VH-VL binders against Putative metal-binding protein TM_0123. Designs and how they scored, part 1

Scores and structures below are computed, not measured.

Target 1, 252 residues: Putative metal-binding protein TM_0123, of Thermotoga maritima (q9wxx7)
Amino acid sequence: NFGKTIVTTINPYYLIVSQLLGDTASVKLLVPPGANPHLFSLKPSDAKTLEEADLIVANGLGLEPYLEKYREKTVFVSDFIPALLLIDDNPHIWLDPFFLKYYIVPGLYQVLIEKFPEKQSEIKQKAEEIVSGLDTVIRDSFKALLPYTGKTVVMAHPSFTYFFKEFGLELITLSSGHEHSTSFSTIKEILRKKEQIVALFREPQQPAEILSSLEKELRMKSFVLDPLGVNGEKTIVELLRKNLSVIQEALK
Structure headers, positions and changes below count from the first letter of each chain, unless a header shows other numbers; antibody chains aren't numbered by Kabat.
ipSAE, averaged over its two directions, is called F for ESMFold2-Fast, E for ESMFold2 and O for OpenDDE. V2 adds 0.75 times the mean of E and O to 0.25 times the DockQ between the complexes of E and O.
Where letters were taken out, [cut] stands.
The coordinates of atoms that the task and the answers printed are left out; those that the model quotes come from them. Centres of patches stay.

## First folded at step 4 (VH-VL)

Design A1 (from G4 with light chain S96R; framework fv_guselkumab)
Fold by ESMFold2-Fast, scan of step 4:
Parts: structure tokens; C-alpha cells; sequence
Structure A1 (fold): chain C 252 residues (1-252), chain A 120 residues (1-120), chain B 111 residues (1-111)
């Protein structure tokens, strides 16, 4: 009912759950979109928010180790996705429009109608709206990226791994995220493939100069892809469309 | 087992050329990168550069690019650090070190060091 | 000046716990790059002590441990022994420099 509180860990899930519920429940965001979720630590006020939540929506795949205590009221979105489709436990599943369409939005819809059965019709309509938007993103992504099938994109962090894989591009990263430091073997491989490299991307949370050495050597400019929605995006579809626009600009 | 053995101490005059060596043994030399690290007397460690012996691909610290040349001869499992014209400020202990296995960027085995003294 | 900042010295008595900090920035530790630690005994070459933030090579005792949080890393030594008296260096990768960076080193004195 209207008095329930739902806490989402990262902004993409805040956008999805907020759109699905409208004014049906209070939806709170735990990790601000300008913060790095891999480095996030709970403050006392955050712990209080989690304790008072009726439901916590989290990514999983190691992104939120602080949620172990709250497991009984937490839904890990990664549990909706078949394990076979996951790449090295890379947690950036919310950036794949196929994962969103077939697993994440349907899974969240099911969880939310069980909490708010009296709002099933309203929530279903909102879910269909999101899926319709995702279909347009998928269509436009194929149109934009089909000519670049088999080409290579370089990012500082592997946040768009699932996205680029869906559209036939190779992604090489300078950092394994949670894992190992940048390897000189990786830098060497990037330079070896320089004629196949069509774009360089970094993220808003990263230093502007994180790709500066590669920009100089490849004589390419890097562009900013936003995995979390730092610019006040209102929906997940808007977030994906803004990123697609940046990708299209980089590929010109 | 795995060892990196460096050439002996050198005493040189400013303007002279020098080439010091680092010989790997007990492992497949071409499967690991070799780095060079400088330690000035009483000071800390400074990374100079690194080489992949399989194809002689090199990377240098910005501070050392153009100051030294790193090379390798994979037929004798040896890496080299070379100066065309030494300066008194090059007086230091020079270490070679093997980059760790797989994706880690750490130095797992170190040579004993080569002391280079440059004085008039 | 070093890109990674360590205290120049730390001291403790036998059996005590000491910690050595390594403070970086957004272009190295803060960017998620691993931190590694080396021990340099007087008159010897450095030796790998900790790699990948918290892993011990074979032969390094359990009393040495590493951790990383935010833009900083720490080396902890428990049950301090006289033979631990040495210089300790942290090392990471820096994306702005596109290369490896060392801390300035910490001299551990066992009193």
C-alpha cells in the first residue's frame, strides 16, 4: 500500500521502480548517481534507511556486499538473468536493453505486483511503456551499430560490456573493475588493434585524463558514457538513449 | 628456481655510455615482462620502464623516456638498460624485476641490483 | 614528490601491531587499480610481500596483511619481530602517467 517504502541501491533501478510505481509507494535511492557504487560504504543514515525499508532492490554480483544483513528483504536483480548469459560476474547488467526487456523489467514487475496487488493494472501499463521504449532503443542501436560489427571500442572500465556485445562490437578495458590492475599486455593489445578501434569512452566518475595517453597515441578523442544517469535522467529509456547518442557522435 | 642475475657494479665518467644486463633463468623468459627500477642513494624506488621480450615492445616512465634505452635478447634470456651519455645524477642502484603472472601488475622476482657510480 | 604517499617512518615494539598507509588519488588507487607491497631489508633488493591488495606469496607469514579502501591502502603487521625492520613500499598503476608508481617508502623501526 501507499505507506510502503522501497529502497533501490543504484540510480538505474531507482528510475525503473519509480516509473513502475508512480505515487503508489515511496522510492528511495541509496547510492547517489555521482558516486562510484563499487567504492560505496554505508553511513549510519544509510543503514537506518535500509532497516526501515519494506523492500530493497539491488543489483547483486558483488556490487552491494553491505546488504548481507538485509538479505531477507532484498531482491537481487541479477537473479532474474540466466547465469549462462553473465560474463565473468560483470555486474553492469542494467545497461543491456535485452536484459532489461526480457528479465529485469518483467522480474521487477512480478515482485512489485506481489507487494501491491491492488495496483496490478497500473503497474502493468507502466511496465509495457518501459518495454515499448526499450524496443525503440534496440531498433535504433542496431541501425547505428550494424556498420561497426567486429570493430573495437576501448573503455577505462567495463560498464558497457553487455551492451556492446549485444550489438557485435568488441570491448577492451584498461581496468578489470573489481579485479586486477591495468596490464601493459592490455595496452599493447589495444595499440596492436589500433586500426580496428573506432571509439574511446570514459565515465563521469573517472578522471578526465584516464585515457589521455591512448588519446595521444591513437589520435582520437574520448567521449563520456554515463552508466548511472548523473544528468537528471527521468527513465531508464532516457538514460540508454542519451548514451546511444554519445556513441553515435563518437562513431562519426 | 626463478632467478634474475644482474651485471656487476660500474664506475663511469660523465658523458660515457653504459649498458647493464639482467639475465633470467628458471622460467620461460618470453612469457614475462621485465621492468627496470632506479633507487638513488638513500631514496625510494622509481619505475623507469618495461619490456616484453617476446617482441621487444617497450613502455617508459615519462621521466625516463629519451634518457635510457631498454632492450632484450630473447635468445640468451637477457634484458638490458642503456645510457648513451651518463650524468652524475645517474648515480644509483638499478634493479630489474619480473612482472607477475597473468593480469597482475606487480614485480614478483627482483635482481640483486647493479650499482652505477658516475663521477668525474 | 611521490604520487603515492606513505609516512616516512613507523615504529613498534616486538609483539605489537603496526600499520603502514599508502594514499593515492583518483588516477591510481581511487580508479580501482590494485596495490602491491614490497619489503626491502637493509642492503638487499626489494621482495614482494603482498600482491593484488591482500594476497600473500608463498613463504610470507600470515602476520602480514593488506587492505584497500577508496583512494588508500594499508599494510598491517601483527606480532612484530626484530627481523621486520626494513623499508616498505606500496606500488600501483597510474592512468594519467600510463605507468607504475611507487610510494615514497616507510622505514619500520623495531624498538
Amino acid sequence: as target 1 above (252 residues)
Amino acid sequence: EVQLVQSGAEVKKPGESLKISCKGSGYSFTNYWIGWVRQMPGKGLEWMGIIDPSDSYTRYSPSFQGQVTISADKSISTAYLQWSSLKASDTAMYYCARLGEYSYDYFDYWGQGTLVTVSS
Amino acid sequence: QSVLTQPPSVSGAPGQRVTISCTGSSSNIGAGYDVHWYQQLPGTAPKLLIYGNSNRPSGVPDRFSGSKSGTSASLAITGLQSEDEADYYCQSYDSRLSGYVFGGGTKLTVL
Scores: ipSAE 0.011, ipTM 0.533, lowest interface PAE 8.9, mean pLDDT 89

Design A10 (from G4 with light chain H36Y; framework fv_guselkumab)
Fold by ESMFold2-Fast, scan of step 4:
Structure A10 (fold): chain C 252 residues (1-252), chain A 120 residues (1-120), chain B 111 residues (1-111)
Amino acid sequence: as target 1 above (252 residues)
Amino acid sequence: EVQLVQSGAEVKKPGESLKISCKGSGYSFTNYWIGWVRQMPGKGLEWMGIIDPSDSYTRYSPSFQGQVTISADKSISTAYLQWSSLKASDTAMYYCARLGEYSYDYFDYWGQGTLVTVSS
Amino acid sequence: QSVLTQPPSVSGAPGQRVTISCTGSSSNIGAGYDVYWYQQLPGTAPKLLIYGNSNRPSGVPDRFSGSKSGTSASLAITGLQSEDEADYYCQSYDSSLSGYVFGGGTKLTVL
């Protein structure tokens, strides 16, 4: 249509931007949904795609260090979110339905109507559809998770930290970083809190062995949460609903 | 200023009991885990286990579970490694080491080592 | 028989660069666990050289650097000096063993 190309770094933003624009522009995904974005290495073909892009939509918060050269045409979605609401080193802002509703979708809407002003009414209608869908996810998440307020869930990687925090659950993670380390300090904390632990989660992008020791220690099965949409999900709302379904199954 | 000082070298016979020590100074002893690492003559490092001195909670490598006992006395800032019955295969240098900051699982300060020789 | 694999030896001339590899598996480095490096000078206790894959403690020269990719990590030493002659060990956490694991060690000889 317009001959313009928009490159999105991770699949959640690909889903949002594609839904907002429809046929208005070519939307490309840089990091495949089955790949770990924290370990992504830029290939020569990827560099060419970024060079030729008219706009790059990225997460920020250190998830894409390779974008420094392309800063002038990159929108970092994390810049839409008030810094006070961010947990210092956690980049997984796209999994928080409140961040999506109040900051990410409105911010992307504003960027895209500046690029495509003649499509403003069409893009607005699509943004309103996403927000409406997010409202139903928020409502259903409160209904499902209210009985578990103050309980603890364990994940190998803190991808759902913002999500669980919004719905009153504590998250302990095995990844090295600001909140929790791996190994004995974390395992000891988990075992001290075992009565409060209601679920163990791992991700498709991570090795299955990452929770093996904890499954044995706690005598609990882990379930798979999908932060990136490896199962062909078509919208961000569908991705969040699929994950909520898995969380509900784990909490049985 | 942070120091881990280990007890002196030991020469023992198979079947004897032994308890070696690691005294921490220059920091709050109960705020850091203490690990034990074995190095057999001419060989590499092997992690044996770890203790939280604040409550004496211990974790062992599967290879050392049941072979040794790790303990600590927080009143004197000292951790211990103990054998009920030594074997010739226990001949090695034994290091104690302090686990670093919470977000990282590394040993930031090491004792000088205790050489244990077990022979007939 | 170590869980993390290192070459048993590496050598270089003064002023040269060497790299020491540390190869793990899906249950340790491949699972995303950080890698740490220790230097053991002859007759001394090990000393922390690199933590959290690439960070240097106070007092460690910037000619020592660490990196991690996939199931492997590496330690790079530039501007080799005779004082660097030592054994180098990588360390990580292994989820299947529920504990810390060390590499077999690499003896660096400065020719």
Scores: ipSAE 0.010, ipTM 0.541, lowest interface PAE 9.4, mean pLDDT 88

Design A11 (from G4 with heavy chain N31D, light chain G52D; framework fv_guselkumab)
Fold by ESMFold2-Fast, scan of step 4:
Structure A11 (fold): chain C 252 residues (1-252), chain A 120 residues (1-120), chain B 111 residues (1-111)
Amino acid sequence: as target 1 above (252 residues)
Amino acid sequence: EVQLVQSGAEVKKPGESLKISCKGSGYSFTDYWIGWVRQMPGKGLEWMGIIDPSDSYTRYSPSFQGQVTISADKSISTAYLQWSSLKASDTAMYYCARLGEYSYDYFDYWGQGTLVTVSS
Amino acid sequence: QSVLTQPPSVSGAPGQRVTISCTGSSSNIGAGYDVHWYQQLPGTAPKLLIYDNSNRPSGVPDRFSGSKSGTSASLAITGLQSEDEADYYCQSYDSSLSGYVFGGGTKLTVL
């Protein structure tokens, strides 16, 4: 009777679904880009939004434990990805441009054309635009990162694990998963590999001081990688390109 | 049953050297870091430093860097805290404590403490 | 001195609830580092009571709970018992000091 409403949990999926659907349906974002999705707690208004949704698009891999009671109308994007490609339940699959190109965008395309079969050709065209943009990101990432194959990057949180793995860089993180505590065993490992460490990264969703100890110890500046798009990015391709630009700056 | 057993109380004069010990048992000694914590009489806990017994890698609190030496002998599952020249202000209870499993950053088992008294 | 601030003392009657605060800064608790709590009974070594903000080691009753928000953490003790009389210390990691930091300690008196 009314137009369909689609709720996306995190901003990267909001950007993808919004681009795929255009004006076809109302697309809502549950977790603001500036909020840490690992620490997100539902408000009463959020629960109402989920109850009224015709479809919920979520990441999975434990990122949204509050969605258990909405399973019947929830698509977990991680279900599109072959399990053998996943690393230690790391949920940051939306930052891997190969996962986006081969699994996430095609999977969301299939879900959305089933909900809107009358818009199949329009949605297909939008999916092809995203894939084309991802191809340019992949190409430019290889050009930028291939010379650093085997080098190490340090992040406070393992959000870009899949991304750096695709381009042959080792990632060491301060946290175990999404925990914020730092182990001296991890600091020791980082210091042992000091000569191969080429960049330090933190995120807007993390405290600014999270890398202060390592910045001083290694005498390196840290740079901010944005996994969720806090600066008004309009597409997933734009989000990935902005992050690639920061990575290129850090590697100089 | 994890246990850390520390050496007995010491009474020393200013300028003397001292080495106290902490022996681990009931676990794989080289799999866990050992930290040292000072508690001056009637005061709180102060972290001094930490050692990985597998390769003797050490980290110190800025307040204790250069004041003490932490070492370990993995062949006898023992960590050490050493002063080259004691001061009266070193009078305190000294605890060794085992760091929790990888990535936890807390002390899960503690020794009984070694009381060090430095006076002339 | 003490980097994390705790009240020097708190008191309560048996069966009541007490809360012990631990206030840090942007370089420790505010930087996202976890908070751990230790209980020191008179004349004994400290014992781990709470780790990673809210977890209990085996053998610690659920009367003890921890929480963390912003630059502060709290230890709550419900159903207060005489054997809870002890000194309590919070502990975290400080990025500016590159090491572990303890609170000044709180003496709990059970009336």
Scores: ipSAE 0.011, ipTM 0.562, lowest interface PAE 8.5, mean pLDDT 89

Design A12 (from G4 with light chain G52Y S96R; framework fv_guselkumab)
Fold by ESMFold2-Fast, scan of step 4:
Structure A12 (fold): chain C 252 residues (1-252), chain A 120 residues (1-120), chain B 111 residues (1-111)
Amino acid sequence: as target 1 above (252 residues)
Amino acid sequence: EVQLVQSGAEVKKPGESLKISCKGSGYSFTNYWIGWVRQMPGKGLEWMGIIDPSDSYTRYSPSFQGQVTISADKSISTAYLQWSSLKASDTAMYYCARLGEYSYDYFDYWGQGTLVTVSS
Amino acid sequence: QSVLTQPPSVSGAPGQRVTISCTGSSSNIGAGYDVHWYQQLPGTAPKLLIYYNSNRPSGVPDRFSGSKSGTSASLAITGLQSEDEADYYCQSYDSRLSGYVFGGGTKLTVL
């Protein structure tokens, strides 16, 4: 591509920016959706991609420490979200459909029309399409999860913290951020709350055995939630809908 | 280096009280459960109970509930196993062991054992 | 008696293969609970040998392998060496007892 190049760090932002821009600019993904973004290390070819980028779209909240020298051309999506809404600097803001609707999509829209003012009407139409899709995800999530308000779900990693909080479910996680061992305070909490635990979730990047002991103790099967879109999803709305269908299956 | 170091051998008479110790080092003591396992002379391993040192929450095997007390002092990274009144049948090697990461299903590091002999 | 059944002894010559069985019931291995194995050398404390049916801790050679099927599990030792002489214990969880259970132990003798 001859025109401007936009680099996105993780797949959810690749999906959003690609949908907003269509053929307007070259959009590149830095971290493959099958890779753990918390453990990503910059290789020389990645550095070249970042040097040549006209704009870098990143999550923030410590997810991309390698972007410090590219700060002047980087937009950190977390800067669009009021700080009071953030939980312990948990970086998984892209999985909250309310954050997407009210902060992330509008913020990216504003950045992109500044870069491509001649495409304002086209980008606006695409932003409205995404927001409309998010409205249906919010409505359907509310209807599916309302009967489970106050119940507990367990995940190996706190990727869906913002999502479950929005719909009134408690999330207990086996790890926080970069932790390698489970807190025994957490294990004790799970054992005490056995009767209110309604689902167990893990992610594609995690070992299949990560929840094996809890599955047997609780006599429950775990299900796979995909925070990054490893199955070729084409839009952020599709990614959220696939995860919602897995959640609905788990809660049967 | 993860280590569990147990107190030395004990020789006691029936009816006497006893408290043996297990000191952890080389890891965050309050982040792992400690279990106690009995091995009678020439016999196999038998689980007695476990403790979370962070708040002294305990779980016991049905066979040992009320027979022993498991406790911990997190300020000195030490777990304890205690009898109020020993019996000759308590003669055994007692091991402490740390429960594994991500789950409490298996014992990943073991103490060297404390031999307790109860005889008249 | 122990809740998990192991043969009391097994023997082999150097370089040979031996298998140690661990038989449970519907409340433990048969209920899907995982099996872990410990090696106890003479006069020493047990050491973790295999966890979650077939995984080896760092430092355990690949001559040791584990498997689980139905209500039973097996520990296989290939290329037997004299230093493998030890007692071997399987361990699982039992839902009826709500606690950890060990096998009775198997004494391995290298002839």
Scores: ipSAE 0.000, ipTM 0.437, lowest interface PAE 14.1, mean pLDDT 87

Design A15 (from G4 with heavy chain D52Y; framework fv_guselkumab)
Fold by ESMFold2-Fast, scan of step 4:
Structure A15 (fold): chain C 252 residues (1-252), chain A 120 residues (1-120), chain B 111 residues (1-111)
Amino acid sequence: as target 1 above (252 residues)
Amino acid sequence: EVQLVQSGAEVKKPGESLKISCKGSGYSFTNYWIGWVRQMPGKGLEWMGIIYPSDSYTRYSPSFQGQVTISADKSISTAYLQWSSLKASDTAMYYCARLGEYSYDYFDYWGQGTLVTVSS
Amino acid sequence: QSVLTQPPSVSGAPGQRVTISCTGSSSNIGAGYDVHWYQQLPGTAPKLLIYGNSNRPSGVPDRFSGSKSGTSASLAITGLQSEDEADYYCQSYDSSLSGYVFGGGTKLTVL
């Protein structure tokens, strides 16, 4: 092929890499934003796309076990983050605006300028634009969430663990991953802490009724948080801002 | 113009072997996947399997794994579907189709079909 | 039996609108895989009608449109014409089967 092709595994990295490179290279998304990346199965065309890629940008932390064969040309963005900051190998690192600002965007910037040294100035400008946008998200998140420091939110899946931790809220989840099993111990913890629970969240790929019992018990409505960008968001900053607005609505 | 031309109709007895063909023209044959789709009389479409001719890498649907063999000869731009021992239940129209761009995985061009009739 | 469910038939009069549904599950359409649509005229091979949920190939009139929401997809045909009488099939990828899947097909009759 006459141009370089970069494959990104999940939509958040597609948004970041596409913004950094513009028209400099072909950027392809492997896992559609509406798909659950934990349950993603590699189809034949995906395997060929990975084989032909010049660079693969992946999350790591077990999110993409199918990439073992392609490790030599894969950058795992989780490798940019100090291990001490990771929580039980929870892979949802792209939803933490501090991880994005200090580790993910700078790390991807370094990788991409080595591939495209002739475009270093353009890529640097785009990286600075993303970081500036992340600063506004961080600022607005503190303003919105400081009054709720020490409060608890409940989700079916631990996708926003890092985000809520950064802003001083506790996250309790009904399941530890893509399976929808809920332990009796978890239910007891939620009921014991019901006075400090301020919001219930679910994700677009989850059934609408997944939190129905808790909505009834706690007399609260649940809201939808979108970790992957299923509504056509064009940048990572836009994705984070949309989620922040939903969180603000839920908290009142 | 992209074209897939399939071999002619076949009439066979149970237990006989058969190999039908699909020849591509008007494009780079080795750079596109070729799939096989069965349509039994009066029924819908069933995906059987797919091959990438450049390296002969194949994938089969679970229903057809072990029942048929898909192969390709890139020197003559031809893909094949083969049975070692036909059954009456193999009576169907068989289509080959080219898989489109990698990001969509749709079948963009179809052969005219090969009717296979298996009866005693 | 197909893993994507379509109504077996739909009908409409010339000039009217019809929609054909394609209902999947969490392992295919619900997992975010694209939906494609094929038109099969009597006695002919299938022809690509819509790809990637809503895109039309060259030569397909704009009165054909596609959409996808949740675990389902829909094909809309406006301004029905007699030549639209055909079988219509949706197609996606299923992760639990690790393969491509077709709907059972919908026979469109123009009254």
Scores: ipSAE 0.000, ipTM 0.500, lowest interface PAE 11.1, mean pLDDT 88

Design A16 (from G4 with heavy chain N31D S54D; framework fv_guselkumab)
Fold by ESMFold2-Fast, scan of step 4:
Structure A16 (fold): chain C 252 residues (1-252), chain A 120 residues (1-120), chain B 111 residues (1-111)
Amino acid sequence: as target 1 above (252 residues)
Amino acid sequence: EVQLVQSGAEVKKPGESLKISCKGSGYSFTDYWIGWVRQMPGKGLEWMGIIDPDDSYTRYSPSFQGQVTISADKSISTAYLQWSSLKASDTAMYYCARLGEYSYDYFDYWGQGTLVTVSS
Amino acid sequence: QSVLTQPPSVSGAPGQRVTISCTGSSSNIGAGYDVHWYQQLPGTAPKLLIYGNSNRPSGVPDRFSGSKSGTSASLAITGLQSEDEADYYCQSYDSSLSGYVFGGGTKLTVL
């Protein structure tokens, strides 16, 4: 009702934009963190929210096909990232703390100060707080993962591909998106690299049994990584830190 | 006290027009969406559509698009459900209900219902 | 048929526990959408009983509880009382239909 309304598509961007703006504007989340953004379709309330939005902050890379008619008021965060740094069709750019530090947070900062020039100093301070937090996540991630450089991680879904790549680990995934089947070539690669595999991960919305055959074959337990923040995380830094904690537990 | 009060029972013949009402009180009417839900005799609940009274923005269930019109008059805190030509298959109890928090999209307060009987 | 499947009836004796299931698919509950529950006493309008999978509105006794797992949700009623005799409906959102969906309803009989 008062001032501008910013709509964010997925929870990580809701966390970032809410932290940057504080009380400056109404920030709304489109896709609940418990919903699968790859399968999301607009509810009646969602369509109205998008039509009334002054700005829509979206991921891009095909994650939000329903935003085509709203593209003129939509900022696609993936546009901030140099195209050569992107891995084919993988939209999970918000889980890379280097992408967040160097492209996503600075890009969102620039967009938001243009919308709220009177709040530039406040937004800048909040952006610097996020970047400072990301620096500690990057430092702690290197400390935790440096001993595992060149090792392999297996995930059911490729959500942490960018994250593990940044810290020198190879990621093999069971699916290329919405598929649950594992190809023969993927199984063969996992078995070939059996001695290099140090952890197995799945996501909260996936059944516990999704990695059961690999757990038995590799004699390893799987752990849950949360790409969207289903446990009430308040900031993007908190989301990354909780996931790093799970990774450290899996590698013990 | 939040309350939704619906208009009284209606008995109509096929082909007749009808407009039933739902008046909200005890809250800011324009801050909440109003939904309409049908319950045929002895059957379950079916969502028909919703309206935002602030700007009269409407969304319909695909099954009800073009069959009914939902409208609202915010000056008197009243939402409406209208048929241009009733059918015997429209015989049902019709509920209006307020949508709760945006993020949950549930119906937190319900009207008492309007029974519509269409027979010849 | 209803998009969300509920058993048409359940029964129990006073003081017992009953559970009402709500089975969806990958386009609704399985997609992560919340499940809400409504109680409809004979001759009355539905009333919100549980929202957001497990939350109770003010005035709903704690013997009513909700849960969600995978493509399904459940409403549990402990310490069953005669006044619980009613129809119970689950409700969610379905992405393939782009709209709200209700379960077919479950008639609870207190023996």
Scores: ipSAE 0.000, ipTM 0.434, lowest interface PAE 16.0, mean pLDDT 87

Design A17 (from G4 with heavy chain I50F; framework fv_guselkumab)
Fold by ESMFold2-Fast, scan of step 4:
Structure A17 (fold): chain C 252 residues (1-252), chain A 120 residues (1-120), chain B 111 residues (1-111)
Amino acid sequence: as target 1 above (252 residues)
Amino acid sequence: EVQLVQSGAEVKKPGESLKISCKGSGYSFTNYWIGWVRQMPGKGLEWMGFIDPSDSYTRYSPSFQGQVTISADKSISTAYLQWSSLKASDTAMYYCARLGEYSYDYFDYWGQGTLVTVSS
Amino acid sequence: QSVLTQPPSVSGAPGQRVTISCTGSSSNIGAGYDVHWYQQLPGTAPKLLIYGNSNRPSGVPDRFSGSKSGTSASLAITGLQSEDEADYYCQSYDSSLSGYVFGGGTKLTVL
C-alpha cells in the first residue's frame, strides 16, 4: 500500500510513535532494544530503510551520527528540549518523565499531525493517554523517592541521570559507557559518598566486574535497570513503571 | 528447493557488450536481495554489487561503480549483470548469490557461476 | 587486496583440529558486524558454512564452528576429513565502504 513509513531509531521512540499513530502508518524500529545504540552501525537493510522513510524520528545529542545524510527528513527529539535543561549532552532524555510530558510527546504530536492532518483528533486522544500515564508515573515516583532526597545511586552507565535528578537523587557512574575502565576520580567520589549511597544499578548485557567489588565494599546487592525495553514492554509508560518497580525494590 | 541458475559460459572480444543472468526458483524472489561476486582466475572473492528485486534498488562496490549494470525482472525471477564494453581484465567467474531475508548481511545460496572469457 | 586478513594456507592430518583466523578493523568486525564463512570445494561455487559468527546451516556437520572476539573471528574444524580440503573465506560488512568485504581465502590441505 501507499501509506507513509516512519522510522524510529531506538525502542522508546518506537513505543511512543506507535502508540500515537496506531494503524495510521507503518512504524519501523532501526536499533533493536537489545543492541547498544552508542555502538550501532548501519547494515545495508538499515540504509535502504532510512532512504525509503518519509520521516525519521531520532534522539540526537550524538546518538545517531549515521543520520547526517538523512538530516532533511529527520526529527531530532532532543531539539524539543530547552538546552539549559541538558546535562553534559547526556543523550538519555527519553527516561525523564517530565521531558516526555512537556517536550517529547507534545513535540512528536505536533510533527505527526502535520504529516497526518486527517488523523489529528485520533492522535490527540493518544497523546492525552500517554500524558495521563506519565502523570501517574511522576506521582508514584515522587511518592517512592521523596524519602531518599539528597541520597546517591551508582550506575555503570549514565542512562538514568535525568530521571534521578528530577526526584532529588545524585547519580554517580563508573564510566561514560565507552571507556574500558573506571577513573580514579570516580572511585574516590564513590568512597567519599559511601554513607549516602542507597542503591547500585547495572543494565542488561553490561559487564559487572567493578559492581561486584562495590557490592562487597558497600554490602549491597545490585539491580538491573532497562533503559530501552528489552522485555517486550508495549508503551513508554510501561517501560518507566517497570524501571520504577526495580528502583523501589532496590531501595527496600 | 531454493536454487539460483546462471546462464552459460561466454567467450567475448574486448569492446563487446554482454548481459548474463541469474534465475531464482523455490522461494519468493522479491523477499531477497541478489548480490554479484567476481572471482578472477586463481584469486579470491570480490563483491560487485546487489539489487533488491522488489523495487530495483541497487548498490555497487566502489571498484565496480560505472563498470557494470545490475538489473532484475521480478516477473520472471531473474537478475542480470551487464557490461557495455568488455575488457580483457573482466575475464573471471561471476557468481550470483542470495542475500538473506531481514538482515541482508550474508550470502545463503549461490548460483553455479558463469565463466566469462575476454580475449582477442 | 582483501580487506579481511586470512592466512593463505593451513594444513592438518585426518582427525586433527585446524583453526582459520580472519582479522578485520574498526570499520567492519570491530564495528560489531557479524562474520560469515564460506567453503569452496575445487571447481565448485562457494557454499555457506557458518553465518552470524557461530550458526550452522542445516546439513553442516558440528565439526565446523565459528567464534568472534574484538576485531577478529575464527573458524575451527575438528576431526578433519579428506572432503574438508577446500578454500575457506570469511565475509563481513564494512561501514566505511558501505559494502560487503571478503577475506583473501585460506586453502586447507588435508595431508
Scores: ipSAE 0.000, ipTM 0.493, lowest interface PAE 12.5, mean pLDDT 88

